# VHH binders against Probable ATP-dependent RNA helicase DDX59 (DDX59), part 25

Target 1, 164 residues: Probable ATP-dependent RNA helicase DDX59 (DDX59), of Homo sapiens (Human) (q5t1v6r416to579)
Amino acid sequence: NVRQIILWVEDPAKKKKLFEILNDKKLFKPPVLVFVDCKLGADLLSEAVQKITGLKSISIHSEKSQIERKNILKGLLEGDYEVVVSTGVLGRGLDLISVRLVVNFDMPSSMDEYVHQIGRVGRLGQNGTAITFINNNSKRLFWDIAKRVKPTGSILPPQLLNSP
Key: E = the ipSAE of ESMFold2; O = the ipSAE of OpenDDE; V2 = 0.75 times the mean of E and O plus 0.25 times the DockQ between their complexes.

## First folded at step 12 (VHH; framework vhh_8emy_2)

Design s01 (from q03 with T111Y; at its last look DockQ between E and O 0.80; V2 from the best seeds 0.00; counts 0 for: unsure alone 62.8 < 65)
Fold by ESMFold2, look of step 12:
Structure s01 (fold): chain B 164 residues (1-164), chain A 125 residues (1-125)
Amino acid sequence: as target 1 above (164 residues)
Amino acid sequence: QVQLQESGGGLVQPGSSLRLSCAASGFTFSDYAMHWVRQAPGKGPEWVSSISGSGGSTNYATSVKGRFSISRDNPSKTLYLQMNSLRPEDSAVYYCARYGYDSGRYEPSGYFDYRGQGTQVTVSS
């Protein structure tokens, strides 16, 4: 129930590609979960999303205080945020939020985490899309990515298939 | 060749209405949030309002909420600000603006990368 799209995106182009996705009427179905490698990156990217696209965005990660997480979860449940940028830390209430779009802005460090992250799409019985940005920094996972995604019929980037 | 051109300013009395326009060119207009910023003589810039690329999400400074309305027409690449119940403290040069991308992977821009020449709004008792 998850359409998996793999895009070849070099690090300097990742923000542009994300904003293009968030402005695409066919793909953008809020709230959108965006996964990044680090806590500071989540904070910075959330601000960048708000400034460039005008969408209401928030970051979530383990260094948020208990009070901050509670307030963020309340706002998210009330529909106050359109984009959530996370390192994967989700409070108890966030598992109840229905999402139709996940963007792995940074490819997770393992295929187990990849599967966990794309599993956030389609929660509570809904269909959805997971888009993952990949480049040479994730070379060690290319075979595993191809093995998982190729049977779904999605076209893989030539750069992934021709990687040494 | 990003260009932004504001128009529609003028001299009005308190309580009047005025509609500002901003014509945009040289970029994919619908991909960017657009902002109105104003600057009174001797003061720093003050953010007034923003609208998302699709037009579906709007935000306002508390000083103008309920009186000003931002809108956009993406086919004509035009941004608008409807200003009602104008007050003398609304007197300023009004600019339309956008944030740009920075060079970092995650980092927000600290600056509007483009703004127009501005249009003067003067509300005089």
Scores: ipSAE 0.408, ipTM 0.719, lowest interface PAE 1.8, mean pLDDT 84
Fold by OpenDDE, look of step 12:
Structure s01 (fold): chain B 164 residues (1-164), chain A 125 residues (1-125)
Amino acid sequence: as target 1 above (164 residues)
Amino acid sequence: QVQLQESGGGLVQPGSSLRLSCAASGFTFSDYAMHWVRQAPGKGPEWVSSISGSGGSTNYATSVKGRFSISRDNPSKTLYLQMNSLRPEDSAVYYCARYGYDSGRYEPSGYFDYRGQGTQVTVSS
């Protein structure tokens, strides 16, 4: 069972919103996955998370070796990292049962990717939360996401309801 | 207005201990990670340690790991640095510091937005 939350967040405000989420006792359940759309972004945002929140953070993307990625995932499961900033490199078969919060910092490129990323939580009957940032630059999948979220009773941003 | 004030520094012998304090005001203390940074003469600033807002997560530079301990008391808005087994190379002005938010999409700030005046720590025989 995954609680899906869609937030209207403009690009300059995304980091601040992320940090607020990570500092929210009700939302922050480590380890947390944060998804971004580029490798460099993953590295930079992970560093920002470390500096601003003081949380143990690491990035994972395709430029990291397979061994590094395996070690990172192991560390995530073992509690070595509180935040993992990732591109869409996590395979569908990866067991991340301990993850209870996913933040789509950047909008997924497709509904398939969206489902894949939010599917990192709520596995094996566990409850999880998926928060997705959306704005004018990333509202392409809004209606598809809205259709998926609506049956769950989740709240949609008013900004999206007024968008054509 | 954000204010940070360090205290507890002094002249001590190698192997001794000191405890630094930082009094914070002007912001919600528990909402921010806090850091200790030090600067020795002729050297650039060196990050020493950090602690998350809740205090649940701590990090240390390799040079101080196992010797220094960071902690905080959120009700009193105070940051601490327990320094044990002090070495001459630990001599520096120690600052408590906090990062702020910027408008960049991913990148962190390269500098602390807020820091105190610092407290001098001198380790010498």
Scores: ipSAE 0.707, ipTM 0.876, lowest interface PAE 0.5, mean pLDDT 91
ESMFold2 (binder alone), look of step 12: mean pLDDT 80; pTM 0.812

Design s02 (from r01 with D111T; at its last look DockQ between E and O 0.52; V2 from the best seeds 0.00; counts 0 for: unsure alone 64.4 < 65)
Fold by ESMFold2, look of step 12:
Structure s02 (fold): chain B 164 residues (1-164), chain A 125 residues (1-125)
Amino acid sequence: as target 1 above (164 residues)
Amino acid sequence: QVQLQESGGGLVQPGSSLRLSCAASGFTFSDYAMHWVRQAPGKGPEWVSSISGSGGSTNYATSVKGRFSISRDNPSKTLYLQMNSLRPEDSAVYYCARYGYDSGRYEPGSTFDYRGQGTQVTVSS
């Protein structure tokens, strides 16, 4: 079961909101999987998490080799990483890791990808939370987001609900 | 407003010890990794040591490893650097520092984004 939280966060405020989440003892259940929309963004944000909070962080994206992805998976299973920052494409084998918190730092470009990303939480029957940052850059998906999330009982941002 | 205030520097002989302190305010101290950097006259800044927000992880520059020890007391919002076996090349202004997140969408900041005015450590030749 996945608790879906949608937060209205403008791009300049996203890092601050992420760090608030990572420091919130009720929400932060390592390991945490953070999704971004580009490979360089994954590398930079992972570095920012480590430098600003001191949490153990690593990035995953398509420019990582299969060997690197396997080593990251091994490290994650062994508790070497508290935060993994990824583009939307995860290599095989990562679905075996129990992840209790997913943060979509960037909203995915389609609802199919959104569903896939939030499905990373709660693997192996465990409870989890998915938090997604949205703003006007995702306006074409607002109806679909509301349709999926509103029945779960989660409060949606007024900026999403009132968007024309 | 983030404030960092270093203290504890001084003039000492080689082989001596000093303990630097940094009082922090204006932010949730335990949420942030803290760093010591130093700058000698005519040289660029040099990273010295880092400690995670919880205090559970530390790291040191090769030049100080085994001689310096970083620590923090989160309830009192204080960062420390214990400096043992001081050498003349350790002479510098020492800053405590924190990264910001005012930079671009993903980018880490700089160790000089938030720093104090520094405390002078001088080890006699």
Scores: ipSAE 0.539, ipTM 0.755, lowest interface PAE 1.2, mean pLDDT 86
Fold by OpenDDE, look of step 12:
Structure s02 (fold): chain B 164 residues (1-164), chain A 125 residues (1-125)
Amino acid sequence: as target 1 above (164 residues)
Amino acid sequence: QVQLQESGGGLVQPGSSLRLSCAASGFTFSDYAMHWVRQAPGKGPEWVSSISGSGGSTNYATSVKGRFSISRDNPSKTLYLQMNSLRPEDSAVYYCARYGYDSGRYEPGSTFDYRGQGTQVTVSS
């Protein structure tokens, strides 16, 4: 079961909102996956997470070797990292059973990617939470996401409901 | 206004212990990770330890791991550094520090936005 939360977050406020989430005892359940849309962003955000929240964080993207990626994922599962900031490089079928929180810092490029990312939590009967940031620049998939979230009883931001 | 004030430094012998304190004010203390950084004469700043806002996560430089312990008391807005088994190479001015938020998407650089005046730690026989 995946609890899906959609938050209206303007781009300048995303970083702060992420830090608030990571500092929230009710939401933060390590290890946490944070998904971003670019490699450089992954590196910079991971560094920022370490500096601002004090959490052990690392980035993962396509410029890292396969060995590095494997080690990072292993470290995540073994508790070496509390936060992993990732581009869409995590393939299907990965055993991330320990992940209980996913944050889509950037909006996924497609509904398939959205489902793929949130599917990283709530496996094998475990409860998980998926938080997705959305704003005027990233509302393309809003209706598709809304349709998916609505049956779960999740509350959508008023900004989304009033936005054409 | 963000204020950080370190205390507890001094001259001690190798193998001894010190406990540093940092009094924080001017911000919501529990919302921020806090850091200890030290700077020895002729050397650049060296990160020592960090603790998350809630105190649930701690990290240490390899050079101090197993000897130093960082902690915090959020109600009193105080950061601590317990330093055990001190060595001459630990001699430095110790600063408590905090990073700030910018309006950008990502944080560039590694420079602390806030730090105190520091407290001198000297380990010598």
Scores: ipSAE 0.402, ipTM 0.731, lowest interface PAE 1.1, mean pLDDT 89
ESMFold2 (binder alone), look of step 12: mean pLDDT 79; pTM 0.801

Design s03 (from r04 with S109P; at its last look DockQ between E and O 0.82; V2 from the best seeds 0.00; counts 0 for: pae E 2.5 > 2)
Fold by OpenDDE, look of step 12:
Structure s03 (fold): chain B 164 residues (1-164), chain A 125 residues (1-125)
Amino acid sequence: as target 1 above (164 residues)
Amino acid sequence: QVQLQESGGGLVQPGSSLRLSCAASGFTFSDYAMHWVRQAPGKGPEWVSSISGSGGSTNYATSVKGRFSISRDNPSKTLYLQMNSLRPEDSAVYYCARYGYDSGRYELPGTFDYRGQGTQVTVSS
């Protein structure tokens, strides 16, 4: 059971919105997964999260060794990290039962990836929340996502309802 | 206008304790992580400790871990640093600091945008 929220967030406002989410007592349920579209972005955003929010944050992507990635995931499950900023390297064969909030900081590249990323929450009957940022540069999958979210009763951004 | 004002520093002997305070104003205090940074003569700034907005998460430099304790009182907008088992190498000007961020997507804050005038801590026998 995953609550899906789509937010219209332009690129300059993404960090601020993320920090607001991470500081929201109703939304922030550690550990939190934040998905980004590039490795460098993962590293930089994770560091920013640490500095701005004071939360324990780490990045994970394909350039990290398998051992490092395993340790990070273990740390996530054990509560060592409150935020994990990740590229699309997570998910296949991994059981992240403790994750209750996913933030798609960058729009997934496909519906398969979207489903995969939001699937990190709401496992084993647990409730989870998936927040996805969308804007003028990343609205390609909007209608597909909207179709998926619509049955859940979630509110869609008005900006997308009036524009093809 | 963001304002930070440190207090509580002084001259103390090794092994003693001090408690620093920082009064904050001009922003929503609880929305930001707060940090302590120190600078000794001839050395660059050294990060000491941080605490999340809610106070639920704390971090410490290896050099002070187990000896220093950071805390905050959000209603009074006050940051604290309890320093125990002080050493001569802890001597420095201590600053209360906050990071800012620009409107970039992945830009990293390189320096503290806001800090006070600092309070001098001197540990000497």
Scores: ipSAE 0.654, ipTM 0.854, lowest interface PAE 0.6, mean pLDDT 91
Fold by ESMFold2, look of step 12:
Structure s03 (fold): chain B 164 residues (1-164), chain A 125 residues (1-125)
Amino acid sequence: as target 1 above (164 residues)
Amino acid sequence: QVQLQESGGGLVQPGSSLRLSCAASGFTFSDYAMHWVRQAPGKGPEWVSSISGSGGSTNYATSVKGRFSISRDNPSKTLYLQMNSLRPEDSAVYYCARYGYDSGRYELPGTFDYRGQGTQVTVSS
């Protein structure tokens, strides 16, 4: 089972929140899978993670060849990378990967994608955490997020619950 | 208020070893990756090595890999660089540094915002 945490994070504060998560000894259990909404964002964020935290990080997206993607995923399993930043389009190709922490840095565009992304944690009886950053640009999904997460007992952000 | 102070440089012969230290204050040391950067006269800065906040992950420039070893002691807020098999091309002022830009969505941090005064390493034939 996956512990689903929803955090209200405005776009300018997202990197700072990610670094707080990666520095939190109770949450950070490498390898970590971070999902973003675009290829350039994946490249830039993975480099920023390396520079700021010193963790070994790399990006995966559709402009990487299929051989490159397989080698990166193999390296993730072998401990070569502590953080992998991926676009949501490639999330399904990660079915062979089991991690303890997923961060949806950008909220996916659909609940189907959300479910696939958080499904990378907790496989084979492992406990895991999925943390999702949300703000007003994800407003169309607020109801669906609340309905899925509220029964798990996790506290939802007041800004989500009180959104007009 | 961030202060970084390097020490341990000197004039040595090729093949020698040196250990550099960096004393840090004014920030939560264990939250940040620390970096060593060097600058030879007339050249731009060259990144040398980095270590994660916990000390669990290290990286090295290809020019120093296998010869240099970075480490940190978080309780004492001290960063180290063990430099073995020194070569004349390692001659430079060595700085310990950290990035200060950790806000925004995807923006890369700028140049190293914080560094000390540096310590001179000179390897003479």
Scores: ipSAE 0.351, ipTM 0.646, lowest interface PAE 2.5, mean pLDDT 85
ESMFold2 (binder alone), look of step 12: mean pLDDT 79; pTM 0.801

Design s04 (from r01 with D31S; at its last look DockQ between E and O 0.77; V2 from the best seeds 0.59)
Fold by OpenDDE, look of step 12:
Structure s04 (fold): chain B 164 residues (1-164), chain A 125 residues (1-125)
Amino acid sequence: as target 1 above (164 residues)
Amino acid sequence: QVQLQESGGGLVQPGSSLRLSCAASGFTFSSYAMHWVRQAPGKGPEWVSSISGSGGSTNYATSVKGRFSISRDNPSKTLYLQMNSLRPEDSAVYYCARYGYDSGRYEPGSDFDYRGQGTQVTVSS
Protein backbone atom coordinates (compact mmCIF):
# COMPACT_ATOMS: atom_id res chain seq x y z
CA ASN B 1 0.00 0.00 0.00
CA VAL B 2 1.42 3.31 -1.13
CA ARG B 3 0.11 6.56 0.22
CA GLN B 4 0.45 9.11 -2.56
CA ILE B 5 0.80 12.77 -1.72
CA ILE B 6 0.93 15.52 -4.32
CA LEU B 7 2.29 18.87 -3.25
CA TRP B 8 2.23 22.10 -5.17
CA VAL B 9 5.77 23.36 -4.87
CA GLU B 10 7.30 26.04 -7.05
CA ASP B 11 10.85 25.41 -8.19
CA PRO B 12 12.54 27.89 -5.82
CA ALA B 13 10.78 26.29 -2.87
CA LYS B 14 11.50 22.65 -3.70
CA LYS B 15 14.69 22.29 -1.68
CA LYS B 16 13.13 23.83 1.38
CA LYS B 17 10.12 21.57 1.07
CA LEU B 18 12.35 18.54 0.67
CA PHE B 19 14.32 19.43 3.76
CA GLU B 20 11.09 19.92 5.70
CA ILE B 21 9.96 16.48 4.62
CA LEU B 22 13.26 14.92 5.61
CA ASN B 23 13.00 16.59 9.01
CA ASP B 24 9.41 15.50 9.56
CA LYS B 25 9.33 12.63 12.03
CA LYS B 26 6.09 11.32 10.63
CA LEU B 27 7.30 11.27 7.04
CA PHE B 28 11.00 10.57 7.25
CA LYS B 29 11.59 6.86 7.31
CA PRO B 30 15.06 6.01 6.09
CA PRO B 31 16.19 5.03 3.66
CA VAL B 32 14.54 7.61 1.40
CA LEU B 33 14.66 7.79 -2.39
CA VAL B 34 14.59 11.23 -3.98
CA PHE B 35 14.12 11.32 -7.73
CA VAL B 36 15.43 14.12 -9.93
CA ASP B 37 15.51 14.55 -13.69
CA CYS B 38 19.23 15.11 -14.26
CA LYS B 39 22.58 13.67 -13.21
CA LEU B 40 24.07 16.95 -12.12
CA GLY B 41 20.98 17.65 -10.10
CA ALA B 42 21.33 14.33 -8.35
CA ASP B 43 24.91 15.10 -7.33
CA LEU B 44 24.19 18.65 -6.22
CA LEU B 45 21.01 17.85 -4.35
CA SER B 46 22.66 14.96 -2.55
CA GLU B 47 25.35 17.34 -1.40
CA ALA B 48 22.73 19.84 -0.32
CA VAL B 49 20.91 17.18 1.67
CA GLN B 50 24.12 16.32 3.47
CA LYS B 51 24.97 19.93 4.26
CA ILE B 52 21.53 21.16 5.26
CA THR B 53 20.02 18.13 6.98
CA GLY B 54 23.15 16.31 8.05
CA LEU B 55 21.76 13.06 6.74
CA LYS B 56 23.95 10.54 4.99
CA SER B 57 23.19 11.04 1.34
CA ILE B 58 24.50 9.76 -1.96
CA SER B 59 23.57 10.15 -5.60
CA ILE B 60 23.02 7.49 -8.21
CA HIS B 61 22.85 8.01 -11.98
CA SER B 62 24.04 6.58 -15.28
CA GLU B 63 27.51 8.07 -15.08
CA LYS B 64 28.31 5.91 -12.11
CA SER B 65 29.72 2.49 -12.85
CA GLN B 66 27.70 -0.65 -12.41
CA ILE B 67 29.88 -1.56 -9.48
CA GLU B 68 29.28 1.80 -7.86
CA ARG B 69 25.56 1.52 -8.38
CA LYS B 70 25.50 -1.94 -6.89
CA ASN B 71 27.47 -0.77 -3.90
CA ILE B 72 25.16 2.19 -3.41
CA LEU B 73 22.09 0.02 -3.50
CA LYS B 74 23.67 -2.44 -1.14
CA GLY B 75 24.55 0.40 1.16
CA LEU B 76 21.01 1.64 0.97
CA LEU B 77 19.65 -1.70 2.04
CA GLU B 78 22.24 -2.05 4.76
CA GLY B 79 21.49 1.37 6.17
CA ASP B 80 24.70 3.08 5.11
CA TYR B 81 22.73 5.83 3.43
CA GLU B 82 19.69 7.59 4.73
CA VAL B 83 18.94 9.38 1.47
CA VAL B 84 19.64 8.37 -2.10
CA VAL B 85 19.11 10.96 -4.79
CA SER B 86 18.51 9.20 -8.07
CA THR B 87 17.76 9.77 -11.67
CA GLY B 88 15.55 7.24 -13.39
CA VAL B 89 18.31 4.66 -13.49
CA LEU B 90 16.85 2.25 -11.01
CA GLY B 91 15.62 -0.66 -13.04
CA ARG B 92 12.53 -2.65 -12.48
CA GLY B 93 12.83 -5.62 -10.22
CA LEU B 94 15.25 -4.13 -7.78
CA ASP B 95 14.58 -5.37 -4.29
CA LEU B 96 14.28 -2.16 -2.32
CA ILE B 97 12.03 -3.57 0.37
CA SER B 98 13.44 -1.26 3.00
CA VAL B 99 12.41 1.94 1.21
CA ARG B 100 9.35 3.49 2.80
CA LEU B 101 9.48 7.02 1.41
CA VAL B 102 9.89 8.22 -2.14
CA VAL B 103 10.04 11.88 -3.07
CA ASN B 104 9.61 12.86 -6.68
CA PHE B 105 11.53 16.08 -6.45
CA ASP B 106 11.15 16.52 -10.17
CA MET B 107 8.04 15.42 -12.00
CA PRO B 108 8.44 12.12 -13.80
CA SER B 109 8.43 12.33 -17.57
CA SER B 110 5.64 9.79 -17.98
CA MET B 111 3.04 7.88 -16.06
CA ASP B 112 5.08 4.76 -16.56
CA GLU B 113 8.01 6.44 -14.89
CA TYR B 114 5.75 7.75 -12.13
CA VAL B 115 4.42 4.28 -11.44
CA HIS B 116 7.94 2.93 -11.55
CA GLN B 117 9.20 5.50 -9.04
CA ILE B 118 6.39 5.13 -6.54
CA GLY B 119 6.58 1.39 -6.95
CA ARG B 120 9.81 1.51 -4.99
CA VAL B 121 7.76 1.67 -1.81
CA GLY B 122 4.93 -0.38 -0.41
CA ARG B 123 6.24 -3.70 -1.55
CA LEU B 124 5.53 -7.04 0.09
CA GLY B 125 2.65 -5.67 2.07
CA GLN B 126 4.64 -2.87 3.61
CA ASN B 127 3.21 0.60 3.88
CA GLY B 128 4.98 3.36 2.03
CA THR B 129 4.61 7.00 1.11
CA ALA B 130 5.25 8.68 -2.22
CA ILE B 131 5.41 12.46 -2.32
CA THR B 132 5.40 14.20 -5.69
CA PHE B 133 6.18 17.86 -6.27
CA ILE B 134 4.13 19.60 -8.95
CA ASN B 135 3.98 23.19 -10.17
CA ASN B 136 3.17 25.33 -13.20
CA ASN B 137 6.18 23.98 -15.05
CA SER B 138 5.28 20.36 -14.48
CA LYS B 139 1.53 20.04 -14.91
CA ARG B 140 1.57 17.70 -17.88
CA LEU B 141 0.85 14.55 -15.91
CA PHE B 142 -1.29 16.18 -13.26
CA TRP B 143 -4.62 14.77 -14.35
CA ASP B 144 -3.22 11.33 -14.95
CA ILE B 145 -1.64 11.29 -11.51
CA ALA B 146 -4.78 12.70 -9.96
CA LYS B 147 -6.83 9.92 -11.52
CA ARG B 148 -4.47 7.37 -10.09
CA VAL B 149 -4.36 8.89 -6.62
CA LYS B 150 -8.09 9.50 -6.26
CA PRO B 151 -9.12 5.83 -5.92
CA THR B 152 -6.58 5.37 -3.14
CA GLY B 153 -8.37 7.88 -0.93
CA SER B 154 -5.42 10.19 -0.89
CA ILE B 155 -6.20 13.85 -0.52
CA LEU B 156 -5.31 16.22 -3.31
CA PRO B 157 -4.58 19.77 -2.29
CA PRO B 158 -7.25 22.25 -3.41
CA GLN B 159 -4.68 24.28 -5.28
CA LEU B 160 -4.03 21.30 -7.48
CA LEU B 161 -7.67 20.80 -8.29
CA ASN B 162 -8.00 24.45 -9.23
CA SER B 163 -4.97 24.41 -11.44
CA PRO B 164 -5.73 24.49 -15.13
CA GLN A 1 18.56 37.11 13.73
CA VAL A 2 20.66 33.97 13.61
CA GLN A 3 23.27 33.94 16.33
CA LEU A 4 25.94 31.41 17.16
CA GLN A 5 28.33 31.73 20.09
CA GLU A 6 31.18 29.31 20.69
CA SER A 7 32.90 28.70 24.02
CA GLY A 8 35.16 26.22 25.79
CA GLY A 9 38.43 26.74 23.98
CA GLY A 10 41.79 27.13 25.69
CA LEU A 11 45.41 26.10 25.97
CA VAL A 12 45.94 22.43 26.71
CA GLN A 13 48.65 19.81 26.49
CA PRO A 14 48.75 17.04 23.93
CA GLY A 15 46.60 14.10 24.90
CA SER A 16 44.23 16.25 26.91
CA SER A 17 40.53 16.81 26.34
CA LEU A 18 38.29 19.82 25.76
CA ARG A 19 34.61 20.26 25.31
CA LEU A 20 33.37 23.07 23.12
CA SER A 21 29.89 24.50 23.29
CA CYS A 22 27.86 26.59 20.91
CA ALA A 23 24.78 28.52 21.92
CA ALA A 24 22.34 29.03 19.08
CA SER A 25 19.45 31.45 18.72
CA GLY A 26 17.30 33.12 16.10
CA PHE A 27 16.21 29.99 14.24
CA THR A 28 14.56 26.62 14.73
CA PHE A 29 17.61 24.82 15.99
CA SER A 30 16.34 21.27 15.59
CA SER A 31 15.48 21.82 11.92
CA TYR A 32 19.08 22.28 10.84
CA ALA A 33 22.20 20.24 10.72
CA MET A 34 24.95 21.86 12.71
CA HIS A 35 28.64 21.77 11.96
CA TRP A 36 31.99 22.39 13.53
CA VAL A 37 34.69 23.87 11.35
CA ARG A 38 38.15 24.99 12.27
CA GLN A 39 40.77 27.30 10.82
CA ALA A 40 44.43 27.23 11.68
CA PRO A 41 46.78 30.13 10.97
CA GLY A 42 47.82 30.17 7.36
CA LYS A 43 45.36 27.44 6.42
CA GLY A 44 41.90 27.45 4.97
CA PRO A 45 38.78 26.43 6.83
CA GLU A 46 38.49 22.72 7.55
CA TRP A 47 35.24 20.90 8.15
CA VAL A 48 35.43 18.89 11.36
CA SER A 49 32.07 17.36 12.16
CA SER A 50 28.35 17.56 11.54
CA ILE A 51 25.18 16.40 13.24
CA SER A 52 21.66 16.18 11.88
CA GLY A 53 18.79 18.17 13.33
CA SER A 54 17.50 15.26 15.35
CA GLY A 55 20.99 14.21 16.33
CA GLY A 56 20.52 10.79 14.82
CA SER A 57 23.24 11.19 12.22
CA THR A 58 26.81 12.27 12.84
CA ASN A 59 29.82 12.65 10.56
CA TYR A 60 33.46 13.36 11.14
CA ALA A 61 36.50 14.35 9.18
CA THR A 62 39.03 11.57 8.89
CA SER A 63 41.52 13.60 10.90
CA VAL A 64 39.32 13.65 14.00
CA LYS A 65 37.35 10.45 13.69
CA GLY A 66 37.58 8.34 16.83
CA ARG A 67 38.78 11.29 18.91
CA PHE A 68 36.03 13.88 18.56
CA SER A 69 32.35 13.49 19.32
CA ILE A 70 29.64 15.87 18.24
CA SER A 71 26.33 16.14 20.07
CA ARG A 72 23.47 18.53 20.56
CA ASP A 73 20.75 19.44 23.01
CA ASN A 74 17.83 20.77 21.07
CA PRO A 75 15.77 22.01 24.02
CA SER A 76 18.61 24.28 25.11
CA LYS A 77 19.69 24.95 21.52
CA THR A 78 23.25 23.98 22.27
CA LEU A 79 25.83 22.22 20.12
CA TYR A 80 28.80 20.39 21.63
CA LEU A 81 32.13 19.05 20.50
CA GLN A 82 33.95 16.68 22.78
CA MET A 83 37.61 16.63 21.79
CA ASN A 84 39.73 13.84 23.19
CA SER A 85 43.35 12.90 22.61
CA LEU A 86 44.14 16.36 21.34
CA ARG A 87 47.13 16.90 19.09
CA PRO A 88 49.13 19.99 18.18
CA GLU A 89 47.66 19.84 14.69
CA ASP A 90 44.21 20.32 16.22
CA SER A 91 45.20 23.86 17.15
CA ALA A 92 42.83 26.29 15.46
CA VAL A 93 39.92 28.59 15.90
CA TYR A 94 36.82 26.44 16.10
CA TYR A 95 33.54 27.70 14.72
CA CYS A 96 30.00 26.55 15.10
CA ALA A 97 28.37 26.82 11.71
CA ARG A 98 25.19 26.28 9.74
CA TYR A 99 24.48 26.22 6.04
CA GLY A 100 21.86 28.36 4.41
CA TYR A 101 19.77 27.65 1.37
CA ASP A 102 21.17 28.41 -2.05
CA SER A 103 18.86 29.99 -4.60
CA GLY A 104 19.59 27.28 -7.14
CA ARG A 105 17.32 24.33 -7.82
CA TYR A 106 19.71 21.74 -6.47
CA GLU A 107 22.79 23.52 -5.22
CA PRO A 108 23.86 23.74 -1.63
CA GLY A 109 25.35 26.89 -0.29
CA SER A 110 28.93 27.36 -1.32
CA ASP A 111 29.94 28.09 2.23
CA PHE A 112 28.60 28.29 5.73
CA ASP A 113 26.22 31.21 5.81
CA TYR A 114 26.17 31.39 9.57
CA ARG A 115 28.97 30.99 12.06
CA GLY A 116 30.04 32.42 15.38
CA GLN A 117 33.10 34.37 16.39
CA GLY A 118 34.93 31.17 17.14
CA THR A 119 36.82 29.84 20.12
CA GLN A 120 40.60 29.36 20.16
CA VAL A 121 41.97 25.89 20.81
CA THR A 122 45.72 25.62 21.31
CA VAL A 123 47.39 22.28 21.87
CA SER A 124 51.00 22.66 22.94
CA SER A 125 53.46 20.95 25.26
Scores: ipSAE 0.593, ipTM 0.812, lowest interface PAE 0.5, mean pLDDT 91
Fold by ESMFold2, look of step 12:
Structure s04 (fold): chain B 164 residues (1-164), chain A 125 residues (1-125)
Amino acid sequence: as target 1 above (164 residues)
Amino acid sequence: QVQLQESGGGLVQPGSSLRLSCAASGFTFSSYAMHWVRQAPGKGPEWVSSISGSGGSTNYATSVKGRFSISRDNPSKTLYLQMNSLRPEDSAVYYCARYGYDSGRYEPGSDFDYRGQGTQVTVSS
């Protein structure tokens, strides 16, 4: 059971919004999984989270070796990280990690990936929240997002609803 | 505008304690990790300690670990550094600082973009 929140956030404002979310005691339940659409972006944003908030943060993506990815996932299970910034290429074994908050910092390029990303919340019977940042760069998915989220009762951004 | 103001420095004897304070304004204090940095004459800046925005995570330079303690009070927007067992080598101007970030989507800041005027700590001979 996943509460889906959709926020209209232009690219230059995304970091500020993320830091506000990570500071919100009602939303922030570590570890938090943050999805971005590129590997360099994962590395840079993870560093920004650490520098700005002081939270323990790490990135994970396909250019990490299999051994390195296993070590990161082990550290996550052991509480070494409060925030993990990832592309959509999480390794096997992530099903063993229960998260209560996912942030799609970048909207995925397909609804199939969106569903997989928000499905990381609430594993092992836990409830959780998925927050997704959108803007005109994800315009082709607006109808699909509205179709999926509107029935849940969440308020959609007017910029999404007013898009032709 | 971001404002940071340090206080609590002074001239003390070796082995003494001092407590530094930093008053913050112009930003959401609890959202930012805060740092203490010091600079002695003729030396570059030296990072001393950091504390996460919530106060739940702290880190220290090896030169001060076990002697200094960083803390914060988010309601009053105040950062502290308790300095115990002071040594002449701790003499420096102490600054509180935070990172900025640019307007890029992902990019971190590369320097401490915001710091106060500093407070002088001098540990005599």
Scores: ipSAE 0.452, ipTM 0.735, lowest interface PAE 1.6, mean pLDDT 86
ESMFold2 (binder alone), look of step 12: mean pLDDT 80; pTM 0.812

Design s05 (from r01 with G100S; at its last look DockQ between E and O 0.32; V2 from the best seeds 0.00; counts 0 for: pae E 2.2 > 2)
Fold by OpenDDE, look of step 12:
Structure s05 (fold): chain B 164 residues (1-164), chain A 125 residues (1-125)
Amino acid sequence: as target 1 above (164 residues)
Amino acid sequence: QVQLQESGGGLVQPGSSLRLSCAASGFTFSDYAMHWVRQAPGKGPEWVSSISGSGGSTNYATSVKGRFSISRDNPSKTLYLQMNSLRPEDSAVYYCARYSYDSGRYEPGSDFDYRGQGTQVTVSS
């Protein structure tokens, strides 16, 4: 069971919102996956997470070797990392049963990717939360996501409800 | 205005202990990770330790791990560094520091958004 939350967050406010989420005792359940759309962004955001929140953070993307990625994932499962900032490099079928919070910092490029990312939580009967940031630059999939989220009773941003 | 004020430094013998304090003001203390960094003469800044806003996560440089302990009291907005088994190489000016929303690629201790005036720690026989 995955609780899906969509938040309207303008680009300049994304980092702050993420840090607020990571500092929220009700939401923050390590390890946390944060999904971003670019490799450089993953590295920079992970570093920022470490600096601002003090949490153990690491990035994972395609420029890292397979060995590095494996070690990172192992570390995630073993509790070595509290936050993992990832591009869409995590394969399907990867068992990340310990993940209870996913943050789509950047909007997924497709519904398939969205489902894939949020599927990292709530596995094997466990409860999880998926938070997705959306704004004027990333509202393409909003209605599709809204259709998926609506049956769950999750909150949708008013900004999009009033938009055609 | 963000203000940080370190205290508790001094001259001590090897093997002794000190406890540093940092009084913070001008921001929501519990919303930010806090860091200790140190700088010895002729050397660059060195990250020492960090603690998350809630205090639930702590990290240490390899050089101080097992000897130093970072803690915080959010109601009083105070950061602490308990330093045990002090060594001469621990001699430095110690700063409490806070970072801001920085996208730069700097290791902790190499760039500071906010820090105090520092407190001198000298370990000598």
Scores: ipSAE 0.474, ipTM 0.763, lowest interface PAE 0.9, mean pLDDT 89
Fold by ESMFold2, look of step 12:
Structure s05 (fold): chain B 164 residues (1-164), chain A 125 residues (1-125)
Amino acid sequence: as target 1 above (164 residues)
Amino acid sequence: QVQLQESGGGLVQPGSSLRLSCAASGFTFSDYAMHWVRQAPGKGPEWVSSISGSGGSTNYATSVKGRFSISRDNPSKTLYLQMNSLRPEDSAVYYCARYSYDSGRYEPGSDFDYRGQGTQVTVSS
């Protein structure tokens, strides 16, 4: 069972919202898995998390070597990282790791990917939260998002509901 | 809103010690890594030291390593810099700083975002 929160966040405000989430004692349940659109974005955002908050953060994506990915995943299982920033490609590779908080910093391009990404939460019977940042870049998915999330009882952003 | 206020500077002789303080307000202090940066006349800003939000990780510029010690007290929202064995080269205005996070979608920012007026440290014979 996954609590699905949809937040309207314009691209320039996404980092601020992420830092608010990471500083929120009720929401922040390390390790936190953060999904982004691109590999360079994963590296940059992980650096930003480290610089701004001092939290132990690492990125993982397909341009990491197989050895690097193995070592990062081992460190994650050993509790060495509080925040992991990943592209969607490597999000599925974290199926051995249960997290209590996922942040879709960038909304995935399909609902199938959305479902897979939020599915990283609450494994092994744990309750968990998935927070997704959305704006007009994802408007093609608004109906599907509303259809999926409304039954959970979560409040949807007015900007999504008022979209033509 | 966000406020940082440095204090504790002064005029001292070489070999002396000073302890700088930075009072923080307007944000959740413990959630931010904090930094000391100094600027001497005719020079650009020089990073001195950093400490993680929890206080568990510290780092120092080579020029001050072994002489300066950064610390923080999160309950009182105060950052410190203990400066020992001061040299004339340490003379500068000292600022406490945090990084800005408004520099783009992913980017960590390019430079520190100074908030206070700084505190003058002058080391002279």
Scores: ipSAE 0.342, ipTM 0.717, lowest interface PAE 2.2, mean pLDDT 84
ESMFold2 (binder alone), look of step 12: mean pLDDT 80; pTM 0.809

